# Designs tried in a protein design chat: VH-VL binders against Arf-GAP with Rho-GAP domain, ANK repeat and PH domain-containing protein 1 (ARAP1). Part 9

Target 1, 186 residues: Arf-GAP with Rho-GAP domain, ANK repeat and PH domain-containing protein 1 (ARAP1), of Homo sapiens (Human) (q96p48r954to1139)
Amino acid sequence: ASMGDTLSEQQLGDSDIPVIVYRCVDYITQCGLTSEGIYRKCGQTSKTQRLLESLRQDARSVHLKEGEQHVDDVSSALKRFLRDLPDGLFTRAQRLTWLEASEIEDEEEKVSRYRELLVRLPPVNRATVKALISHLYCVQCFSDTNQMNVHNLAIVFGPTLFQTDGQDYKAGRVVEDLINHYVVVF
Short names: E, the ipSAE of ESMFold2; O, the ipSAE of OpenDDE; V2, 0.75 times the mean of E and O plus 0.25 times the DockQ between their complexes.

## First folded at step 3 (VH-VL)

Design k01 (from m04 with heavy chain N31Y; framework fv_masavibart)
Fold by ESMFold2-Fast, scan of step 3:
Structure k01 (fold): chain C 186 residues (1-186), chain A 122 residues (1-122), chain B 110 residues (1-110)
Amino acid sequence: as target 1 above (186 residues)
Amino acid sequence: QVQLVESGGGVVQPGRSLRLSCAASGFTFSYYGMYWVRQAPGKGLEWVAVISYDGSDKYYADSVKGRFTISRDNSKNTLYLQMNSLRTEDTAVYYCARDSFYDILTGPMDVWGQGTLVTVSS
Amino acid sequence: QSALTQPASVSGSPGQSITISCTGTSSDIGGYNYVSWYQQHPGKAPKLMIYEVSKRPSGVSNRFSGSKSGNTASLTISGLQSEDEADYYCSSYTSSSTWVFGGGTKLTVL
């Protein structure tokens, strides 16, 4: 058997996204928006792995409360969960198409292509992308304090979401484009 | 292209010190955890030390704990290994290597340098 | 420091399949899915072949596959080719926040 389940096989919350994603995003929103280097700083390896295993076993029973979990362990658990999805958040079938869309020169055409690609994603993937990008938009609104602007988030989440090398600038461009055009594409 | 280049190896007498450097290029060095791994002549690989992307977390093999110090200078894209109280058993080719991902230190080392030979003898 | 246990050598003929085992404890291979495999040709630095038990980096042939059962990880090479002749090392993260390598296995392609 594969390590971890596909996105559609995860426990889903009322918003039709994985409970793991919901738990981590909500905790970071409550406790981590002003944390310097959020998503760039790594959690401690054993603590992060223990948390991720608990979330994978029964995410609904995992209660993340202020003062009980280090923000960097939670952010690292979320990144690892997304990176480890067997089919990826944007799916393997559509991965290259998303990366190619980032190279469209005409901004309006590029935004239109992203909307088209979002509609083609499975419902859970589409909802999860929307929730994640919304969260990253919120994170970068505090960039004066947390030092994580749109570009910094794109460097981290590009390789994470598209399962690519850290030097894959196309993956980063997709993330950056989705954050910058959040209102128009979603 | 992504590259790691070690330097600083040489012949040194037991009890003395040596500092190894590893120059990184072609990737965002400051985002990755880094490893030192050694290999004695004709022997297998042995992990020596690891450092997180910002230098806040460091871990050492029991055989070098208290004698070796791993450090990094992200402004110079350089990783260091300060080796004190050297023993003949420390004779090895020393490799620096990059952790594959930006997240937690999990050990897949996807980029390796060519290695630098350290010989501890009298 | 404790090392993971690998056979010293393994051999096969071109076109055959071989499997290299890597045995640890519940504190390393059994406790985590952070097992990697490296290929090393004489005089060269190691090359990552498998990570996280069964995943392949880009550019690594699908003839290389990894698996794990309990405290033992396995590397399987199918359709053996002469260029596969090399030393193979497994490695794992441990519960003590350390990293351990196996003793290495020399693969000979007859």
Scores: ipSAE 0.326, ipTM 0.766, lowest interface PAE 3.7, mean pLDDT 89

Design k02 (from m04 with heavy chain N31D; framework fv_masavibart)
Fold by ESMFold2-Fast, scan of step 3:
Structure k02 (fold): chain C 186 residues (1-186), chain A 122 residues (1-122), chain B 110 residues (1-110)
Amino acid sequence: as target 1 above (186 residues)
Amino acid sequence: QVQLVESGGGVVQPGRSLRLSCAASGFTFSDYGMYWVRQAPGKGLEWVAVISYDGSDKYYADSVKGRFTISRDNSKNTLYLQMNSLRTEDTAVYYCARDSFYDILTGPMDVWGQGTLVTVSS
Amino acid sequence: QSALTQPASVSGSPGQSITISCTGTSSDIGGYNYVSWYQQHPGKAPKLMIYEVSKRPSGVSNRFSGSKSGNTASLTISGLQSEDEADYYCSSYTSSSTWVFGGGTKLTVL
């Protein structure tokens, strides 16, 4: 329920990531991987807001069960939580460096730069990025059914994680690079 | 060069139908949700309709619900607004606009066309 | 009629700061952080100036800033310039899964 300036001020679970993040990721992994347009389709606004408010108040008490919560409401709550982080997932201090890394033309150099940047993130942010990208890698593995390939996920999560408008192509490229190189980066 | 160009406006009598088109270029049209927004002469902006990137989700303003239909053809990079049972209060410049991809179709309208005038009069 | 309330007009001199308010309810401005502001010059299409209450698109001057308190969002323009003279519209998402605009505010730079 803490809406502090950094990710570390959020409710943290047994792992080093926000409870809100793992609750939503776990639910989508169990119930949403084959849902067409997952993360792209809209949840119902009032249901998404109520869910997010419940998660912000006491995420540990929120139990997401299939048939009681629509997957699109859960995915929208997760996106909104990540978008609304005051310092952002990649931090304001490091945001431009991440975006600039996406411009490196040599693929091996780019991957090495991302590894270096991950080490320099605060521990909670690094763990959260790893958990989220791992999840998105899993989502795109079902793209034949859910229609969400790496490009589609990058379009959604670029603006979400870097808190940009849809015009900043670098934000999407960072997300796409991290998903495409998940095995070698993490 | 990102562009949206509306067409299909004109003068039409009350009760008739009209179809507007919006041709998109310079970006991957199929990646974006799209809006129709109108503006009566000398008045403010009014949202009309929105359609998701794949056409599966559509929302309408109460004033046009049941009369207007938003659709898209991603193979032709074109957005449509089918307007039935037109009323004099539908007289406006109609703009198409691009959703910025954010979250639950709550993205701002970041790219706009020049608009096309629809006049509903006897 | 517009769903969000804006003053019909506001004026300022070059170099001054002005603020335009946009008041809704807990079902739109008060309930969500999805407030946008648009600038419209006579005879032209609107241009996005602010999104998500306080964020600026690439290419928009930092003289434009946004904020929100309760059910009221505000657009502040600092260092007024003659080219800022235009109509300004706020917009918000609503709990009914609709989008609404304010009535618009005419800014005059004297």
Scores: ipSAE 0.042, ipTM 0.626, lowest interface PAE 5.8, mean pLDDT 87

Design k03 (from m04 with heavy chain F101W; framework fv_masavibart; at its last look DockQ between E and O 0.06; V2 from the best seeds 0.00; counts 0 for: pae O 10.7 > 2, placed apart)
Fold by ESMFold2, look of step 4:
Structure k03 (fold): chain C 186 residues (1-186), chain A 122 residues (1-122), chain B 110 residues (1-110)
Amino acid sequence: as target 1 above (186 residues)
Amino acid sequence: QVQLVESGGGVVQPGRSLRLSCAASGFTFSNYGMYWVRQAPGKGLEWVAVISYDGSDKYYADSVKGRFTISRDNSKNTLYLQMNSLRTEDTAVYYCARDSWYDILTGPMDVWGQGTLVTVSS
Amino acid sequence: QSALTQPASVSGSPGQSITISCTGTSSDIGGYNYVSWYQQHPGKAPKLMIYEVSKRPSGVSNRFSGSKSGNTASLTISGLQSEDEADYYCSSYTSSSTWVFGGGTKLTVL
């Protein structure tokens, strides 16, 4: 069996992305785009864990309500979900290939390689990557207010998505490249 | 080889100023946040300051706030600590350290220099 | 902000396990998963041994492990070796967006 099946075992929405991802992204889009340090700041551990556990049990039944959930707790829950995926968002089988693609010297060749790699992801993984990168593109559009530019987001999401120990700049470079080239890649 | 090398330490009188430098090599300096940490002789570690990868965010320990300024020049791969209004209690070995790529300003100090001694004495 | 409290010293014999505690508050260790441990031999710079409570950087022996419960973090060293004799510092991110260190613990291997 191919890598990525554990992500497809999540509750999926109409767009074939996990409901937990959709819930978190939608809430942060509505309530968190102007929050200073969004995704960089940490939520409280106990609140984040309780939220994540409820989302894992039944994401469809969890409703994130404006003013009732702190945006940093929601952002931390999303990051934790992605970090804890057994096979990772980019799958274990393709992980090194993605990281090596970031080292391609020619920018147009690198972008073309990312497009090829996206096609090879399982459909749920590909849809989730697109939804997440689209969201991060939106977050950086508010960087003058939230102080989270493309590079800041890449530092946070590189290790999170590629499940590294935080010393591998290639993971951040993939995320940064995908955000910067969103229109042509997706 | 990833390296951090501090310089600019020395003996100065109270009330004077001193500027420390930290030269980075072996990694892309502009991708990383940076810390200053100090250690008085025979004492423990004390966090002093942190600066984000592009210099846009800076935070200081209460003991140095208003007197010390952290800065960086990414074109020279160099971190700085401007220390004004120095006091005897600022006597310490000053280390620069790299914030890991893991999280912005919340990452561990994964690479350290060997330190530079600052002695503030009449 | 409050200093993190560590015992001044601990000791153990080669081959034993030792645990060093680090106690803070809900504004640091209790509220955040950004707890690190550093080893420092005499005359040397500190070395990162544990980050994010329990994670090890590459090249650090699995004899070193970390955990926390409530406001207390712990560093455990199993299979104690003479080379482990050093000072150990915990550190934590705080609600003030700063870092604090514990006072340090001198580990003596008997």
Scores: ipSAE 0.012, ipTM 0.602, lowest interface PAE 8.8, mean pLDDT 87
Fold by OpenDDE, look of step 4:
Structure k03 (fold): chain C 186 residues (1-186), chain A 122 residues (1-122), chain B 110 residues (1-110)
Amino acid sequence: as target 1 above (186 residues)
Amino acid sequence: QVQLVESGGGVVQPGRSLRLSCAASGFTFSNYGMYWVRQAPGKGLEWVAVISYDGSDKYYADSVKGRFTISRDNSKNTLYLQMNSLRTEDTAVYYCARDSWYDILTGPMDVWGQGTLVTVSS
Amino acid sequence: QSALTQPASVSGSPGQSITISCTGTSSDIGGYNYVSWYQQHPGKAPKLMIYEVSKRPSGVSNRFSGSKSGNTASLTISGLQSEDEADYYCSSYTSSSTWVFGGGTKLTVL
């Protein structure tokens, strides 16, 4: 186990977003928005591992440059980082409440519930969720090119963020809802 | 050229079974989810089923659940619909369609076949 | 699994703009940005015209546009032409991981 395994123990930027998340999201925003199957495709295992180790060691010293890293390696590193968070991005304590919120039928009520739940998150988690969902919203804007619509992204990130191993469909629903209602939820 | 061609339609009696096929060409079949959609004569479109790119996920309309089975053989670039316990209300033109999204998708249908007619009558 | 609600028919003159509505629920149109529109000429297979509420596939005329408000999606056809005469179907992804179609709208160009 490496030092700084929890989200709050990571190197943080000015907006309370872990630098490791910012580096990956920024690079993918610049170089990967139109990449076919972005976040669905896996990177090379060795390259992804090395990148993730470097980012965990000192994210502030890592500079991802266009053309130097494959976007799938960066996306895989980000997913692995998020998946491996000890408490998960939405925290273990709040996990079930998020999943339950996805079952609300009234759309306005559901949006209100998500707003409430966001306020319950630690500041670092809340900032990270907002940054990630904002990024995914941008990714799906290019779905005609990258073939990653909201549902596809939710299939990928639901299990990743809630650590469900694909067994709970509600995890994907939460991610879908947050992306679809990004403007009104955040 | 991207193309889908349905086959296997015909006239059958109620309670019988029929298997439809959809042959895909002009694209990497194994990268795409696939749909079946049907249209009764003079009626609207009805969604029937969807299957993921690798066949691991399947979903059905309530009207066919338990009677129809969607499957695929990626080595043959072919989609199938096994229809059991056929009813008169199953009479329709059956279309296969491609999911426009890559791999794990339930997206819009961007490629359609010309359809095959299934008639269920006593 | 109830169908989405569309008007049975709409009509317009060449050059005019027409709008077709599609009403669903919070479990489909209101819950997702996965609304699609299909055009179908008599004896032909459907053709995708709009996806994800307002996106247009390559090769589809910019005269076709889509929007959504609440549980209602809309297809607008501007500069109506004779070849636009067809049946139009809306479709939406649902919370049950399925798709549902509208009842269809027949567009007549006068």
Scores: ipSAE 0.000, ipTM 0.552, lowest interface PAE 10.7, mean pLDDT 91
Fold by ESMFold2-Fast, scan of step 3:
Structure k03 (fold): chain C 186 residues (1-186), chain A 122 residues (1-122), chain B 110 residues (1-110)
Amino acid sequence: as target 1 above (186 residues)
Amino acid sequence: QVQLVESGGGVVQPGRSLRLSCAASGFTFSNYGMYWVRQAPGKGLEWVAVISYDGSDKYYADSVKGRFTISRDNSKNTLYLQMNSLRTEDTAVYYCARDSWYDILTGPMDVWGQGTLVTVSS
Amino acid sequence: QSALTQPASVSGSPGQSITISCTGTSSDIGGYNYVSWYQQHPGKAPKLMIYEVSKRPSGVSNRFSGSKSGNTASLTISGLQSEDEADYYCSSYTSSSTWVFGGGTKLTVL
């Protein structure tokens, strides 16, 4: 069956998030946490597109086996899925508000604003943000080996999640803030 | 400032070889996929080749497959196009261009060089 | 031959809106949301105007918009200005892991 384009039209799995997100995150958690440059390095275009198409057609039937899929192909499929969302993960309607929240000078006010903005996201978007940031927190815990600290992840995921090139630094700051304050924000 | 500068163009006879270079500055070259695109005099744009950030993934237009080789040297921030068995129909301005992302080679070409002219004639 | 079909030329007057079509197949424009549009002034390198069907890079006027329906992508330029006079090219990824351009459309502003 064909998958929908928007996040709310996706097949939902455990934790009320798209099965595509769950499958990719689970595989990278099992096989990719110590891979140097995880999420920075690109997968092979034809293999990544084939994987993404399979996930979009029927994510529940896709079984990722260690050694059969390169971790970089899986990480690229996840990044492309998130970037290709028509309304974005943080939604078009709230995009500028999230970016502006990153400029709040008082840390306590900033964290409070992020919590308020998360509540205003659609339930699937909110759950997906939480699952993704939780995963990125795990990735950076292995930064001594994989060389992907919070700042490196923010450079990759800022533009990916906010679908912007003109505000890379603000989008990255939102991602950094959410990872650094994961326990108090979620 | 993000910049790409092509060099190596010139006049060559049919059947000969030529190597083009593209020097990148102002960004982390090793994180981006790179394209070669050509434009014959008075004609439209034609994609020639693409290479992934680490050189492990390469694709070619059917018109150049088997004759052209794309490569890169990330330590020198330089992209190359080795052109063998040149034909008169290879005459064009050759542009290098950057993929916009750290991801697979489906992104837009957001930065372009000025181009270098290759003329294949006897 | 270009795989994507564009009209050879379009024209409009200042302040008018024009639309340029780009038609492919289900293996390129219809199959993927990786359509880009480029502007090229005489003697200059192309400039990215639209990516991923409808998104604008920073610094590109909101007078430029993109859309797609089935196998046809469209670039619309509103409030035409003399500086918009240029060649416009569409581009798409294909299921064969190749990249194709349209034949180009010359826009004249009179």
Scores: ipSAE 0.397, ipTM 0.792, lowest interface PAE 3.0, mean pLDDT 89
ESMFold2 (binder alone), look of step 4: mean pLDDT 93; pTM 0.943

Design k08 (from m04 with heavy chain N31Y S100E; framework fv_masavibart)
Fold by ESMFold2-Fast, scan of step 3:
Structure k08 (fold): chain C 186 residues (1-186), chain A 122 residues (1-122), chain B 110 residues (1-110)
Amino acid sequence: as target 1 above (186 residues)
Amino acid sequence: QVQLVESGGGVVQPGRSLRLSCAASGFTFSYYGMYWVRQAPGKGLEWVAVISYDGSDKYYADSVKGRFTISRDNSKNTLYLQMNSLRTEDTAVYYCARDEFYDILTGPMDVWGQGTLVTVSS
Amino acid sequence: QSALTQPASVSGSPGQSITISCTGTSSDIGGYNYVSWYQQHPGKAPKLMIYEVSKRPSGVSNRFSGSKSGNTASLTISGLQSEDEADYYCSSYTSSSTWVFGGGTKLTVL
């Protein structure tokens, strides 16, 4: 039984994505793009839990300010929120189809399949995927400083977004493909 | 297929050192936080130490802080526990365990080794 | 200095439901939703049964459920079976960035 924990049940912002996602992405874009190991390094467990609870309670009232919150706590809260979604960001109904799409050997066919699958996602999920991948594209643009290239981000976000036990390398490939082909997929 | 195998246990005298190893196979070791948990004969479980997937973050139980060092070699898929200044109360079966998720934040240990016995006595 | 308190033993008959409590403070059970439960049969390594208070790993029977109220977490086993006879341990994250186990509860199926 879901109650206030799926994407569609979250408070939505101006771009129709969860306010929790918007707050975290915005803060990291402002303060964390040059932070070494962003998304790879874990925040403090207690601070991350407190932050996530505040965001779940009333995300609209949570305004993160530079100097008040460590960037690793915010990045961990975002990963935690996405991991905890009962239906997942890519939905459980479509999860295996997304993973199988990563196995398509022809690049143009693969990109076409991802575009098709994005259109089939619920509107909030599709908007959230677009916002997240756009953000990760920005993160990797600073990889010379933050040390997080596309492959490093895929290692982190594959298991996070597809809720795998880390054994399914296909999840990482989906994330990597979406980042690498961002401009043609979205 | 996912497996953890501990080694390095044995009988040692108080004040000596011992290094435990945990060999991982069947999964991408570098994705996961790893734990050392011990269990004294006939007693309960006690958390000893944890290390993040890349080795940058480490935490220790107060009972071992300053004496034990957790480390990992992701190129060899191996977790280590360096135990210095051993005491009789360190006698236990030592388990290595994998965090269920890629980050240390969640704390659940979904895969466990069979354990290696460390006996600290005269 | 047991940080989390569990009853030493609990018993039930096949088909019944039993509940094992795990009590801490606001700095562990009460402060965070990182509570796990482990099952251990004699001579074997522990097995994860519940994580994050109420979630089940793949392959764990839905007869096992977890909950939390204030500073107390609970593991409930419904439709009790003889193979459920084991030691059960709770575990939690603490505000000191440490992890702690309960003392363990021996479940006997009579």
Scores: ipSAE 0.083, ipTM 0.659, lowest interface PAE 5.3, mean pLDDT 87

Design n06 (framework fv_felzartamab)
Fold by ESMFold2-Fast, scan of step 3:
Structure n06 (fold): chain C 186 residues (1-186), chain A 122 residues (1-122), chain B 107 residues (1-107)
Amino acid sequence: as target 1 above (186 residues)
Amino acid sequence: QVQLVESGGGLVQPGGSLRLSCAASGFTFSDYAMNWVRQAPGKGLEWVSGISGSGGSTYYADSVKGRFTISRDNSKNTLYLQMNSLRAEDTAVYYCARDSYYDSSGYWFDYWGQGTLVTVSS
Amino acid sequence: DIELTQPPSVSVAPGQTARISCSGDNIGSKYVYWYQQKPGQAPVLVIYDDSDRPSGIPERFSGSNSGNTATLTISGTQAEDEADYYCQVWDSSSDYVFGGGTKLTVL
């Protein structure tokens, strides 16, 4: 299967986000919000890989059934899909700008900068970021049960979304800021 | 065929330093988080440290924080553990273990190396 | 913080069923993994996610996990099954937590 350089080359659903993202987020929202360590826990490698291959081939034909798919396999498939995007979710062209925005000291100025950067993302990327952060906001609302607070989600998704080793703390901070300010940035 | 081969173990005096290496083959190394797990002679398994597939996230057991540093070189398919300020209680066989997935801390270890013995004594 | 307790030893005759327990507060809410370690060898994963077997692990190995106790069951135990067995969970406050290990003796 061909992945393409950008998110707009992926399989898109009616909501203009990749069907893979929609399918995984929907399943976890239905079955995984109270699962301890959701997104920090790994699925079984072979099950995750087979699921991701099926989703990459034809996500519309993949039917995730409660009890037949482990939530950790689905969450791992989603993370790997996002990590493996050749151009990245935040795009290679804008990646460093997003990371630098996380260092703005004034909170209001920082939020305003994130809003500006979101508008400058391609429409599919912007919609996908919104859908993902909305989902993560929902996940952390159940943190008393699942033990995945905003900081824990930022540790997981920072490196995943920004595909960077040397700027992990900044990448995590961007994710943390977007979750904490979800209502005002989207 | 997945293979993990540890090296660098040996005898070292208390307060000394040692660097362990784990050479990985048979899989895409950067796709998997990696861990070090140790076992003192005649004792049980103890997790020591973990690193994400990208190297962007590192984790340490409280007993080694500030003394040990985990790192990886994905271009060479090699995992490292730099051990400083070694103590007698660090004496153990150190195993390289592959996490179940590349970008998280993981929950189980699907493949283990043969181990390398580190002896800290005077 | 969860702590996992295993009996230090279990003995069975060949062909009998061995049961190795792993006790921890509310362990049934976590996924349990089991490793087999033969003398002088690295550990080998025999059960993951409470009850699933990796490819190549004999069907006589099974697992369960509920309440405060997870159990590894070996049916028709063979001499080759003599080994140390470790349970393991992931805990949000402690990361990877191993049980103390159980030496299975087959006589």
Scores: ipSAE 0.005, ipTM 0.472, lowest interface PAE 11.9, mean pLDDT 84

Design n09 (from p03 with heavy chain S32E S58D; framework fv_patecibart)
Fold by ESMFold2-Fast, scan of step 3:
Structure n09 (fold): chain C 186 residues (1-186), chain A 123 residues (1-123), chain B 107 residues (1-107)
Amino acid sequence: as target 1 above (186 residues)
Amino acid sequence: QVTLKESGPTLVKPTQTLTLTCTFSGFSLSTEGVGVAWIRQPPGKALEWLAHIYWDDDKRYYPALKNRLTITKDTSKNQVVLTMTNMDPVDTATYYCAHSRYYDFWSGYMDVWGQGTLVTVSS
Amino acid sequence: EIVLTQSPDFQSVTPKEKVTITCRASQSIGSNIHWYQQKPDQYPKLLIKYASESFSGVPSRFSGSGSGTDFTLTINSLEAEDAATYYCHQSSSYPYTFGQGTKVEIK
């Protein structure tokens, strides 16, 4: 795994997703679900960069221990990893199609379209989207404590996953739709 | 809304220390995701990144110049100060400060720049 | 450090013609490339961020594309006010670096 590698070029874990994603998601699930502002708050720049560099060098050898790493540094490392993917999580070729699907007015038709688009993603990308959205669904289940409901997560992850600057609201809508319809889409 | 302006001496003698101040408005350096960069441009040459300071007081320097550079912020005054020691004629350049957004730990673009200040190093 | 190489160094272009400027990174930088326009004796202005996202107020004739190591800035129909030097900049890793610049002049 290197800084500019696509998802297919990453070290893959037991679930056919990048080990970097697994390590970060697992840590946040263990230590960060009740942390106020999780994914909204930025980690410290130096700590986040050092962590991301370690994960990119050899994610399998990186073991995150409670108390040794701040949850905001881990969440920021995950966001940066996903944002930095050269082809993006949803792929550059399919990016506009995903954004256009968010504009479908009929919810059943929209869900059907997302399901169709997921099948068209490369296997690693599809598995990674499923793992990430499942994780975000868990995060929002603790929103009374962490203050991160579905809409708040969509504001953060829309620009992150679609590599926008937050000006395209459609990116957030895709993320929100996938979280809200997780059971029927995946 | 966001504005930055560089100030400092326009003429520096070799071996002296240069101190430049960036005074800004329209944002706070205590806001998560905000930073200020210093960039220079020798006459007729390309842009060179020198240093960055972020809201959390994290500091980054160009490695070859790190022993000569110090960047600090005074959040209450809306100022960022760059100090460069042991000036040499090759350091003659227009020096810029710029606003940087560090949103989602995914920003390093400089969206608003100061007008620049020409610093000439000559005996 | 990541080296950015722009091509060409110089272009003299007829008004209304399409201008293409390329920027090549010495290693993959994802989409962490940004493009600036600098007119003579002026400060740089951001045109495109994240390889393809137009900055607010930038004319639609400017567009960016690419990912990984190869990036392109396109001016679809050159106007007189577009005479400037264009720089690419990477924010993927420290130190941040700029390309050497491409000077665009009107014929």
Scores: ipSAE 0.014, ipTM 0.573, lowest interface PAE 7.0, mean pLDDT 86

